# Designs tried in a protein design chat: VH-VL binders against NAD kinase (nadK). Part 125

Target 1, 268 residues: NAD kinase (nadK), of Syntrophomonas wolfei subsp. wolfei (q0aze0)
Amino acid sequence: MKIILVNNRFKENTEKKAQEIAGQLSALNVEVIIDNGLDEPYAGTVDFIMVLGGDGTMLRAARRYGQRAIPVLGVNMGTVGFLSNIEINELAEYLPLILREEYSLEARMMLEVAVFQQQSLLTRVFCLNELLLRSNSPRMLSFALEISGQKLEPYRGDGLIVSTTTGSTAYSLSAGGPIADPQLDAFIVTPVASHIINKRPLVVSPEREISLHLLEEREAIIGIDGQIKMDFGAENRVLIKRAPHPLLMVNLKAKPFFTSIDRSLQRQ
Short names: E, the ipSAE of ESMFold2; O, the ipSAE of OpenDDE; V2, 0.75 times the mean of E and O plus 0.25 times the DockQ between their complexes.

## First folded at step 8 (VH-VL)

Design H2 (from H1 with heavy chain S54E; framework fv_patritumab; at its last look DockQ between E and O 0.73; V2 from the best seeds 0.71)
Fold by ESMFold2, look of step 8:
Order: C-alpha cells, then structure tokens, then sequence
Structure H2 (fold): chain C 268 residues (1-268), chain A 121 residues (1-121), chain B 113 residues (1-113)
C-alpha cells in the first residue's frame, strides 16, 4: 500500500506531524510519499491521500491529485474548515479502518478550467472551489458570459466567480452567492460588484459549458481556488466545464454539514 | 508505454480523398490533443491540425478548406481526411500526441511510425 | 502564424566537439503566467519519425542524454550538443506550441566533419 501525505511546508506543525505519521505507517509496511508543496506532484500510482492541515492544503491536494480518482482524507490540525473529516488526535483511532479500506467515499464536483490564447490552449487547471475573473486595476471590466453557447447580456463590474457547490462557502459567499449543499453538482455564477443592477447569481447545471472573455482591453486576472493567478487579456478566453473526475473525499466520521456551517464560517 | 499505430491507403490519384486512421494503445485517449503532421520527401514538417478527445479541432489555415480530423473515442482512434489531393500532397503523414504535464502542453511526445502517401502526377 | 527560423541549415562538427543550433520565433512563445516557453526540440533520424528531445525550451525529455541542452527565452533559443557523438547525426527541428497553427523550424542537418 502506498500513501501520499500532503502538508504545507509553511505550516511547521504539519511537517513534524507528517514525519511522525510516516514513521507509524512505515512500521506497518506502508510506503509513504510526503508532498509538502515544494516538489513536483508524485507521478506514480498511489492508493490513498492524507491531507494534514486546513482547507487551503486540501485545495492544493485536489488540484494536484483530484483527477486520479484516489481517496483523499482531510485531517484537521487546528482551525476547523469545510473539507476535513477527522481531527489529528483521532487519527490513531481511525488508522486501522484506513488500512483495511473500511470507509465510504463522497464525491465532490471539480471544475476543469481551460485558458486559451484565441484558439490555442495555454493551460488546463482543475479546482475544487472556484474560478475568479477580476479586474487588475481600479477600472471595471466589460466581459461576456456564455452558457452552452447562449450569450448573456454583457457584464460590467469588478468580475465574476464560477464556483462549485463545495466552493459556495468560499469567495462566492462573500460576493453574495448562496450556500449550496456540497452533495449537489452545480455551477454557481456570482457577479463581483456588478455595475449592471439586474445581474443576479445563477445556479447552473453541471452539464453546461461556461465561457468568459473580455469585451475591452483591460488588465484582468483569473484566480483558481485563491491560490493560482493567471493574467487574462482581450486575446484570451476561458472555458469552464465539470472536471472528468470528482474529488473522492473519505468519510470516516459523520460530519453534519448544516449544523456545523456557522462555526466553520466564523473560523474562515 | 503509449503507442500510436496508423494506417491508410498509400497511393492516390489526383482529386481523391486521403484517409488515414491512428489508433492509441497502452495509455489514455482522454485528456489529450491528437495531431496530424506531414513531411514531403526531403523537406520539413508541416502541422496539419489537432483534435481534442471530445472533438474540438484546430486546423492549419493553409489546409483548412480540405481537412477534416475526427475522433472515435470508443475505439481510441482519430482520423484524417484531406480532400482534392494533388501531387503537392505527397508526403509522409504522422499522427502524434501533444504531451501535457503540470497543467501545460509540452510538445509532441509520442509519434506514429508514419505513412507515405503518394499522389500520382 | 508564428514563424520559426533555424540557423544554420546544415552544420558539420568533429566528433567530441560542441554543436550549436539556433532557433528564432517571430513572436514570443513564453506563457508568462507560468514562466514556461512553449518551445520544443526534436531529433529525426533518416526513415524515422521525429523524437522529442527538449520541451519548455530547457527541460530534457526522459531518456535523452545530458549532452543535449536547451536554452533561451521569448524569441531566441539554442540547442547545444556538448560533445557530438556518431549517433547524433540527424536533422533537428524546433517547434512552437504557443499558438495555432503549430509551426516548426525548417530543420538543421548535423553531420560529422
């Protein structure tokens, strides 16, 4: 059995705990790869991914490994978020179940984001929470949104968020979008400081294809999960689809989404 | 190891349609762009076009009026049709995969062995 | 279209000596957001398909000897063979994949002097 332990090298306590857990797993004849975010993603086949840290570390893991259809367990090491399943002090209790594969999986939709220079693919990135299109200057953007080839009236404002339901509690919420049940598959399209008063958030079928491009030459940015930044200009467009594979989140412990939502939001 | 096997008619008369097929073995068809490239004898390489596994295409403008690239995803195959051929279309035709790593394309990392297509003058 | 121009068209180099091939693009092939040059180098032996040597301008493909190296950024690129071996006699092509159509240089034939 081979497991990746994902941590954040800038969070000192996760490095120490990753080494401790690696030692425990090695004693149980489990091969362990540590991914602290510094090296390239591990390219080989693995059976399980364990994320040590908060939602930010999970977002990185999802981006690196989410399309491989590998079980991913979130282990909280402090501030409770939306993406952890167990606490670090409970890991020893659950470790036998992990090794025997006695757990359930919950699928979380991801976005596939493709950025083009005209017709040429520049990059394709996967994300768990959201894509943000935003102005990179004090001036508003003028941009076009198409949903499955259906052209909406132009947008004017600071930008737009295209979110998964998992991402509904992230930036989309701050911009006025709804909280969505993460068990649903949908896009949530949330304007950011729209100058056009009738532009409301939209909830869109996950089978739709969403396209964005600028209508005027402006400095803009595409953000991915608040962690990746790409320049975006008048010669670019972005295409957003449901990713081929969902993130497969391990469920070891009942985690009631609705009763925990106020606590999790206060700790963001 | 990913392998590309290509086939099709090697001898054509002017005005016929060139038709080649490329099959993908030992790897994923999904998630990649698949290309056709040609090389006249003793000359350089010319990109013909590409297709994404879901069917979106980009063609060389110099050939676009005569070129069709198609996918048959259930068979892990893609094909090239070039209509109204002339002697100028005599070349070795290659299929290739556009490599993709770290969210970026990185060039054509797997090539078919090539098919010489001769158009009689 | 981004035009790719190689120099020289042919090159004769003694065994064990350094070979240098230049490639210039008519427009930048740098994706600045990821700081990656969408530029590849291929080797083609007679009767065989091209073989990828270098991608992202300077990254060696798996299995390529370390005597091959790539450098440059934006519009100006260089393939270097630090110590030419007999098996390196081939035609070398640069290629951009920043925009469509994808375009190749005209090729550089490398021979032993």
Amino acid sequence: as target 1 above (268 residues)
Amino acid sequence: QVQLQQWGAGLLKPSETLSLTCAVYGGSFSGYYWSWIRQPPGKGLEWIGEIYHEGDTNYNPSLKSRVTISVETSKNQFSLKLSSVTAADTAVYYCAREGFLEWSPYGMDVWGRGTLVTVSS
Amino acid sequence: DIEMTQSPDSLAVSLGERATINCRSSQSVLYSSFNKNYLAWYQQNPGQPPKLLIYWASTRESGVPDRFSGSGSGTDFTLTISSLQAEDVAVYYCQQYYSTPRTFGQGTKVEIK
Scores: ipSAE 0.671, ipTM 0.861, lowest interface PAE 1.7, mean pLDDT 91
Fold by OpenDDE, look of step 8:
Structure H2 (fold): chain C 268 residues (1-268), chain A 121 residues (1-121), chain B 113 residues (1-113)
Amino acid sequence: as target 1 above (268 residues)
Amino acid sequence: QVQLQQWGAGLLKPSETLSLTCAVYGGSFSGYYWSWIRQPPGKGLEWIGEIYHEGDTNYNPSLKSRVTISVETSKNQFSLKLSSVTAADTAVYYCAREGFLEWSPYGMDVWGRGTLVTVSS
Amino acid sequence: DIEMTQSPDSLAVSLGERATINCRSSQSVLYSSFNKNYLAWYQQNPGQPPKLLIYWASTRESGVPDRFSGSGSGTDFTLTISSLQAEDVAVYYCQQYYSTPRTFGQGTKVEIK
């Protein structure tokens, strides 16, 4: 068995723990690769991914490895979030199950985001939470939203969020988006400070495609999961689709989403 | 190793339709843009258009009205049709893959051997 | 369209000497977010398809000898062959893949002096 430990090099505690766990796993004849974000994603085949830390680390892991259909376990290390399944102090208890592959998987839809210069692809990324389009100035943006060829009325505001249901409890929530069941596949399109006061979020079928472009010569930014930033101008277009592969999240421990949501949100 | 094999008629009369096919071997068809490029004898390279494995196409505006690129994913093939050919369309036609690194294109890293298409009355 | 212009059209260089080819784009092909120039260089031998040599303006494709190097940013680019070899006699093309349509320079013929 080969396992990737994903941690955050900027979090010293996760780095130390990763080394410790790596030692423990090695003693059990498990091959371990540590990914602390410093290097490129590991290109070799692996059987399991263990994410040590919080939601941010999980998002990075999802972007790096989500397309590879590898089970991903979130191990919380004292942070508040929605993407961890067990606590670090529970790892020893569940390790035998992991090694025996006795766990359930929950498929979480990811976004496929393509950014174009006119009609030329600049980059394509996958993400677990959301794409954000926002102004790079204190002035509002004017941008066009198209859903499966249907052109909506132009948007004016600070920006727009296109989120997965997983991402519904992230930035989309702060922008007034609905909380979505993580077991549901859907896009959530949430305006950010629209000039239309009561501009409502949209829940969109994952079978549809979403396109965004600016309607004026202004500078904007594309944000991915709050971690990747790209410049976005009038000559750019972004296309958002359901990723061809979901993230396979490991479910070792039942985590009641709805019963715990109030508690989790109050802690943020 | 990824290889492209291309075939089609090499001799046409004016007003006919050029038809070429390119097949991909030894690698994934999915996840790439596939391009057609032509080169008149003794001249430079002209990009004709491209197609994504999902069927999205981009064409050179200079040829858009006459060009159709299609894909047959089940066969790992994509095709070029150029209608109303003239002597000006005489060229070696290449199919190529636009390589992808770190989720970005980086150039045409795999080419077919080319097909000479001559348009003459 | 982004126009690509190479200079010179033809270059004769002695064996072992440096060959320098310039390429200019009518618009910048630098994507600032990634700090990468969407510029490639190709080598073409007679009767053969073009071969990718350099991508991202300065990165050598696998298998390309170290004597080949690319430099430049924005609109001005250079392909350098530090020590010209006999097998380097070919036509070289720059190409932008920043926007569509993809466009090539007119080509530079490199010959042995």
Scores: ipSAE 0.726, ipTM 0.883, lowest interface PAE 0.8, mean pLDDT 94
ESMFold2 (binder alone), look of step 8: mean pLDDT 94; pTM 0.960

Design H3 (from H1 with heavy chain E102H; framework fv_patritumab; at its last look DockQ between E and O 0.83; V2 from the best seeds 0.73)
Fold by OpenDDE, look of step 8:
Structure H3 (fold): chain C 268 residues (1-268), chain A 121 residues (1-121), chain B 113 residues (1-113)
Amino acid sequence: as target 1 above (268 residues)
Amino acid sequence: QVQLQQWGAGLLKPSETLSLTCAVYGGSFSGYYWSWIRQPPGKGLEWIGEIYHSGDTNYNPSLKSRVTISVETSKNQFSLKLSSVTAADTAVYYCAREGFLHWSPYGMDVWGRGTLVTVSS
Amino acid sequence: DIEMTQSPDSLAVSLGERATINCRSSQSVLYSSFNKNYLAWYQQNPGQPPKLLIYWASTRESGVPDRFSGSGSGTDFTLTISSLQAEDVAVYYCQQYYSTPRTFGQGTKVEIK
């Protein structure tokens, strides 16, 4: 068995723990690769990914490895979040199950985000939570939203979020989006400070495609999962689709999503 | 190692339709843009157009009215049709893959051997 | 369209000497977010398809000798062969892949003096 440990190099505790766990796994004849984000994603084949940290680390892991259909386990290290399944102090208890591959998988839809210069692809990224389009100035943006060829009325506001159901409890929630069942596949399109006060979020089928572009000569930015930032101008377009593969999240421990929402949200 | 093999008629009369096919071997067809490029004898390179594995296409505006690029994913093939050919369309036609690194294109990293198409009355 | 202009059209250089080819784009091909120029250089031998040499203006493709180097940013780019070898006799093209349509320079023929 070969496992990738994903941690955050900027969190020393996760780095130390990764080394410790790596040692333990090695003693069990498990090959371990540590990914702290400094280097390129490991290109070799692996059987399991263990994410040490919080939601941010999981999001990074998802972007780096989500397309490879590898089981991903979130191991929380004392942070509040929605993407971890077990706590670090529980790892020893569940390690035998991991090694025996006795766990269930939950498929989480990811976004495929393509940014274009006119019609030329600049970059294509996968993400677990959301794409954010927002103004790079204190002024509102004017932008066009198109869903599967249907052109909506122009949006005016600070920006727009296109989120997965997984991402519904992230920035989309803060912007007034609905909380979605993570077992449901859908896009959530949430306006950010819209000029139209009652502009409502949209729940969109994952079979549809979403396109965005600016209607004015102004600088904006694209944000991916709150971690990647890209400049976005009048000559750029973004196309959002369901990623061709979901993230396979490991479920070792039952985590009741709806019963824990209030608790989790109160702690944030 | 990814290889492209291309074939089609090499001799056409004016007003006929050029038809070429490119097949991809040894690698993934999905996740890439596939392009057609031509080169008249003794001249430079002209990009004709491209197609994504999903069927999304972009064409050179200079040729858009006459060009159709299609894909057959089940065969890992994509094709070029150029209608109403003239002597000006005489060229070596190449299929190519636009490589992808770090989530971004980085150039045409794999090329077919080219097909000479001559338009003559 | 982004127009690509190379200079010179033809270059004769002695073996072991430096060859320098310039390429200018009519507009910037720099993507600021990544700080990368969407510019490639190709080598083409007679009867063969172009071969990718340099991408992102300055990164060598795998297998390309280190005597080849690319430099520049924005609109002005240079391909340098530090020590010309006999096998380097070819036509070289710059190409932008920042926007569609993809466009190439007119080519520079490199010969041995």
Scores: ipSAE 0.739, ipTM 0.877, lowest interface PAE 0.7, mean pLDDT 94
Fold by ESMFold2, look of step 8:
Structure H3 (fold): chain C 268 residues (1-268), chain A 121 residues (1-121), chain B 113 residues (1-113)
Amino acid sequence: as target 1 above (268 residues)
Amino acid sequence: QVQLQQWGAGLLKPSETLSLTCAVYGGSFSGYYWSWIRQPPGKGLEWIGEIYHSGDTNYNPSLKSRVTISVETSKNQFSLKLSSVTAADTAVYYCAREGFLHWSPYGMDVWGRGTLVTVSS
Amino acid sequence: DIEMTQSPDSLAVSLGERATINCRSSQSVLYSSFNKNYLAWYQQNPGQPPKLLIYWASTRESGVPDRFSGSGSGTDFTLTISSLQAEDVAVYYCQQYYSTPRTFGQGTKVEIK
């Protein structure tokens, strides 16, 4: 059995704990690869991914490994978020179930984000929470949104968020979007400081294709899960689709979403 | 290992339509752009166009009025049609995959063996 | 269209000596957000399709000998063969994949002197 332990090298307690867990697993003849975010993603086949840390570490793991359809377990090491399943002090209790592969999986929709220079593909990235289009200057953006070829009236404001339901409790919420049940598959499209009256958040079928481009030359940025930044100008467009594979989140312990909302949001 | 096998008629008369097919083996068809490139004997390489597995195409403007590239995704195949050929279209025609790694394209990493197409007269 | 210009058109080099091929694009091929130059080098032996040698300007494709190296950024690029071997006699092409249409340099024929 081969496992990746994902941590953040700049969080000392996760690095130390990752080494400790790797030692325990090695003693059980389990091959362990540590991914601290500084090296390229491990290229070989693995059976399981364990994320030691908070939501940010999970977002990086999802981008690196989410399209490989490998079970991913979030292990909380401090601040309670939305993407952990168990606490670090419970890991010993659940480890036998992990090794026997006795757990269920919850699928979480991911976005596939393709950025183009005119017709030429520049990059294709995946995200778990959201894409943010925002101004990179004091000036507003004027931009076009298309949903499955249907062109909406132009937007004007600071930007736009296209999120998954998982991302509904992240930046989308701060911009006025709804909290969505993460068991739903949907896009949530939330304007950021819109100058246009009646541009309200939209909830859109996951089967739709969403396209964005600027209508005037402006300095803009595409952000992915708050962790990747790409320059975006009038020569660019972005296409957003449901990713081919969801993130497969391991469920060892029930985590009731609705009864925990206020507690979890206080940690954001 | 990904392999490309290409076929089609190699001898044409002026005004006919060139038709070539490329089949993809040993790898994923999805997630890549697939290209046609030609090379006149003793000369350099000219990109004809590309197609994504979804059917989206980009064509060289110099050939756009005569070119159609199509996919048959159920068979992992893509094809080239070039209408109204002349002697200037005599070339070796290659199919190729546009490589993709680490969220970025990286050039044409897999090529077919090439098909010489000669336009008589 | 981004025009790709190679120099020289042909190059004769003694076995074991350095061969240097230059490629210039009419526009930048750098995707600055990821700091990657969308430029590739190909080797083509007689009667064979091109073979990818270098991508992202300086990254060697798997199985390519260490004597091949690429450098440059933006608009100016160089392929270097540090110690020419007999099997390196071929035509070499640079190619940009930043923009459509994709474009190739005219080729550089490398021969043994």
Scores: ipSAE 0.657, ipTM 0.856, lowest interface PAE 1.8, mean pLDDT 90
ESMFold2 (binder alone), look of step 8: mean pLDDT 93; pTM 0.956

Design H5 (framework fv_patritumab; at its last fold request DockQ between E and O 0.76; V2 from the best seeds 0.78)
Fold by OpenDDE, fold request of step 11:
Formats: C-alpha cells, structure tokens, sequence
Structure H5 (fold): chain C 268 residues (1-268), chain A 121 residues (1-121), chain B 113 residues (1-113)
C-alpha cells in the first residue's frame, strides 16, 4: 500500500505529526509520501490520501489530487470545519480499517474552472468549494453571467460566487447563500453585494454550464477556494462546469451534517 | 508514445471539398484540443482550427466560412472538411495534439506525418 | 490576431558556432497569473512535421539536446543553439498559443556556413 500524507508546511504541528505518522506507517510496511505543498503533486500511483489539518488543507489536497479517483481522508487537528472525518487522536483506532480498505466513500462534486483568453484556453483548475469573481478595486464590478446559453441581465456588484454544495457552508454562506445538502450535486450562484438589493442566489443543475466575462475594461480577480488568486481582465472568460470526477471522501465514521450546521449557526 | 495517423484524398479539383481524418493511438483522446495545421509547398505553417474532445471548435477566421472540424470519440478520431477548394489550398495538412502540463496548454507536442493535398483542374 | 515575426529569414552558421533566432509577437503572450509566456519553438526537417523543442518560452521538451535554449518574455523571444551540429540544419518556427487563432512565425532556415 502507498499513502500520501498531505499537511501544511506553515503549520509546524502538522509537519511533525506527518513525520510521526509516516514512521508508524513505514513500520507497517506502507510506503509513504509526504506532501506539504512545497513541491509539485506526487505523480506516481497511490492507494490512499490522508489529509492532516483543517478544511484549508483538504481543499488544497482536493485541487492537487481530486481528479485521480483516490480515496481522501480528512484528519482534523483541532480546527473547526466540515471536511474532516476523524480526529487525529482517533487515527490509531481507524488505521487497521484504512489498511484493509474497509471504509465507505462519499462522492463530492467538484468544479471545473476553465479560464480563457478570448476563445483560447489558458488553464483549467478543479476545486471543491467555489470560484469567486470579485472586483480588484472599491468600485463595483460589471460582468455578464450566462447559464447554458441564457444571458442574464448585466450584473453589478462586488462579485459573484459559484459554489458546489460542499462549498455552500463556506464563503457562499457568508454571502447569504443557501445551505445545501452535500449529497446533492448542484451549483450555487451567490451574489456578493449586488447593486440589486436582496438579489437572490440561484441553485443550478450540475448539467449546466456557467460563463462569466467582464463588460468593461477593468481588472478583476478570480479566487479559487480562497487560496488561489488569478487575474481576470476584459479579454478573459471563465467557464464553469461540473468536474468529470468527484472527490472521493472517506467516511470512517458518521458525521451529522445538519445537526452540526444547526449548532454552528446558533453559536453565531 | 502517442501517435497520430492521418488519411484522405490527396488530389482534388477546384470547388470540391477536402476531407481528412486523424486517428489517435497509444493515448487518451479525452482532455485534449486537437488541431489541423497546413503548410503550402515551400511556405510556413497556418493553423486551420481546433476541436476539443467534447466537440467545441475554434477556427481560423480566414477559413471559418469553409472549415468544419468534427470528432468521433468512439474511434478516437477527428476530421477536417474544407469546402470550395482552390489552388491556394494546395498544402501538406497536419493533424496535431495540443499538449498540456498542469492543465495548461504548452504547444503541439504530437504531430501526424502530414497529407499532401493538391488542388488542380 | 497575434502576428509572429522571426528574424532572420535565413541563417548560415559554422559548425560548432552559436546560432541565434529571434521572434517577436505583435502583443504580449505573457499570462500574468502564472508568469508564463505562451510561446513555443519548433524544428522542422524536410519532409517531416514540426517537432516541439521549447515550450513556455524557455523550457526544453523531453529529449531535446541541451544546446537548445529559449529565452525572452512578453513580446521578444530568442532561440539559441549554443554549438551548431550538422543535424540542426532545419527550419525553425516560433508559435504563440496565448490566443486563437494560433499563429506561427514565418520560419528561419538554419544552414551550415
């Protein structure tokens, strides 16, 4: 068996824990690769990915490995979040199940984001939570939104979020988007400070395509999962689709999504 | 070791339609843009157009009105049709793959051997 | 369209000497987000299709000899053969893949002096 441990090199405790776990796994004749984000993603074949940290680390792991159909386990290290399945102190208990591949998988839809220069593809990025289009200045952004060829009225506001259902509890939530069942596949299109008061978010079929482009000569920013920043100008277009492969999240124990959300919201 | 094999008629009369096919072997058809490029004898290279494996196309504006590129995914093939040919369309036609690294294009990394198409009355 | 212009049209260089080919684009082919230039160099031998040599302006394709190097950014690019070999006699093309349509330089014929 070959396992990738994904941690955050900027969090020292996760690095130390990764080394410790690597030693333990090696003692069990498991081949281990540690990915702290410093190098390019490991290109070789692996059987399992273990993410050590919080939601942010999971998002990075999803972008790096999510298209490879590899089981991904979130191991929380004391952070509040929704993407980890077990706690670090539980790992020893569940390790035998991992090694025997006795776990269930939950498929989570990812976004495929294609950025174009005019009609020319510049790059693709896959992400678990959301794409954010936002102004790069204090001024409102004006852009065109098209869904499956249907051109909506020109949008004016600080920005727009296109989120997966997984991402519904992330930035989209803060922007007033609906909470979505993560077992549902859908796009959530959430306005960010629209000039139209109380502009409602859209829940869109995963079979549709979403296109964005600016309507004026301005610079904007594309944000991916709150971690990647891309320049977005008047000559650029972004096309958002459902990714061809979902992230395969490992479920070793049940997590009560709705009760957790309810509890979290009551605390705020 | 991806290879492209191309075929089609090499001799045409004016006003006829050029038809070429390119087949992909030894690699994935999905996820790539596939291009047609031509080169008149003793001249440079001209990009004709491209097609994504899903069927979306981009054409050179200079040829757009006469060009059709299509895919047959079940056979890992894509084709070129150029209508109303003239002597100016005489060239070696190449199919090519636009490779990508980290999901970003980086050039035509695989080429067919080319097909000479001569247009003469 | 982005116009690609190479210079010179032809170049004669002695064996073992340096060959330099320039390529200029009518507009920048630099993608700022990645700090990458969407520029490639190709080598074409008679009767053969072009062969990719350099991509992202300065990265050698696998299998390409070390004597080939690419440099430049924005609109001005250079292909250098540090020590010309007999097998390097060919036509070389630059190409931008920043926008559609894809466009090539007119080509530079490299010969042995």
Amino acid sequence: as target 1 above (268 residues)
Amino acid sequence: QVQLQQWGAGLLKPSETLSLTCAVYGGSFSGYYWSWIRQPPGKGLEWIGEIYHEGSTNYNPSLKSRVTISVETSKNQFSLKLSSVTAADTAVYYCAREGFLHWSPYGMDVWGRGTLVTVSS
Amino acid sequence: DIEMTQSPDSLAVSLGERATINCRSSQSVLYSSFNKNYLAWYQQNPGQPPKLLIYWASTRESGVPDRFSGSGSGTDFTLTISSLQAEDVAVYYCQQYYTTPRTFGQGTKVEIK
Scores: ipSAE 0.912, ipTM 0.961, lowest interface PAE 0.5, mean pLDDT 95
Fold by ESMFold2, look of step 10:
Structure H5 (fold): chain C 268 residues (1-268), chain A 121 residues (1-121), chain B 113 residues (1-113)
Amino acid sequence: as target 1 above (268 residues)
Amino acid sequence: QVQLQQWGAGLLKPSETLSLTCAVYGGSFSGYYWSWIRQPPGKGLEWIGEIYHEGSTNYNPSLKSRVTISVETSKNQFSLKLSSVTAADTAVYYCAREGFLHWSPYGMDVWGRGTLVTVSS
Amino acid sequence: DIEMTQSPDSLAVSLGERATINCRSSQSVLYSSFNKNYLAWYQQNPGQPPKLLIYWASTRESGVPDRFSGSGSGTDFTLTISSLQAEDVAVYYCQQYYTTPRTFGQGTKVEIK
């Protein structure tokens, strides 16, 4: 069995704990690869991914490995978020179940984000929470949104968020979007500081294709999960689709989303 | 390992339509752009166009009025048609994959063997 | 369209010596957000399809000998063969994939002197 341990090198407790866990797993004849975010993603076949840290570390793991249909377990080591399943002090209790593959999986929709210069592909990136289009200056943006070829009336404001349901509790929420059940597949399209009063958040079928481009020259940025930043200008467009594969999140403990949502939001 | 096998008629008369097919083996068809490139005898390389696995195309403007690239995704194949050929279209025609790694394109990493197409004078 | 210009058109070097090929694009091929130059180098032996050597201007394709290296950024690029071998006699092309149409340099023929 081969496992990736994902941690954040700049959070010292996660690096130390990752090495401790790697030693324990190696003693059980489990091959362990540590991914601290500094090297390229491991390219070989693995059976399981363990994320040591908070939601940000999980977002990086999802971006790197989420399209591989590999179980991913979030292990909380500090502050409780939305994407962890167990606490680090519970790992020893659950490790036998992990090694025997005795757990369930929850599928979480991801976005496929393709950025173009006119018609030429510049990049294709996957994300778990959201794409953010925002102004990179004090000036507001004027931009076009198309949904499956249908062109909506132009937007004017600071930007736009296209989120998964998992991302509904992240930046989309701060911009006035709804909290969504993460077991639903949908896009949530949330304007950011719109100067057009009638631009409300939209909930859109995951089968739709969403396209964005600027209607005038402005300095803008595409943000991915708050962790990837790309310049975006008048010659660019972005196409957003449901990713081919969901993130497969491991469930070892029941996680009652609705009864615990206020606690999770207050601890962010 | 990914391999490209290409075929089609190699001898044409002026005004006929060039038609070539490329089949993809040993790898994923989805997630890539697939290209046609030609090389006249003793000359350099000219990109003809590309197609994404879902069917969207980009064509060289110099050929756009005569070129159609299409996909048959169930067979992992893509095809080139070039209408109204003349002697100037005599070339070796290659199919190729646009490579993709770490969220970025990286050039054409897999090529077919080439098909010489001769258009009589 | 981005035009690609190579120099020289042909180059003769002695076995074991350095060969240097230059490539200039009419516009930048740097995707600055990822700091990657969308430029590739190909080798073409007689009667064969082109073979990818270098991508992102300086990254060696797997299986390509260490004597091949690429450098440059933006508009000016160089392919270097540090110690020419007999099997390196070929035509070399640079190519940009930053925009469509994709465009190639005119080629540089490398020969043994």
Scores: ipSAE 0.681, ipTM 0.864, lowest interface PAE 1.7, mean pLDDT 90
ESMFold2, look of step 8: ipSAE 0.679; ipTM 0.860
ESMFold2 (binder alone), look of step 8: mean pLDDT 93; pTM 0.956
OpenDDE, look of step 8: ipSAE 0.857; ipTM 0.937
ESMFold2 (binder alone), look of step 10: mean pLDDT 93; pTM 0.956
OpenDDE, look of step 10: ipSAE 0.847; ipTM 0.930
ESMFold2, fold request of step 11: ipSAE 0.661, 0.634, 0.651; ipTM 0.858, 0.845, 0.857
ESMFold2 (binder alone), fold request of step 11: mean pLDDT 93, 93, 93; pTM 0.958, 0.956, 0.956
OpenDDE, fold request of step 11: ipSAE 0.895, 0.911; ipTM 0.953, 0.961

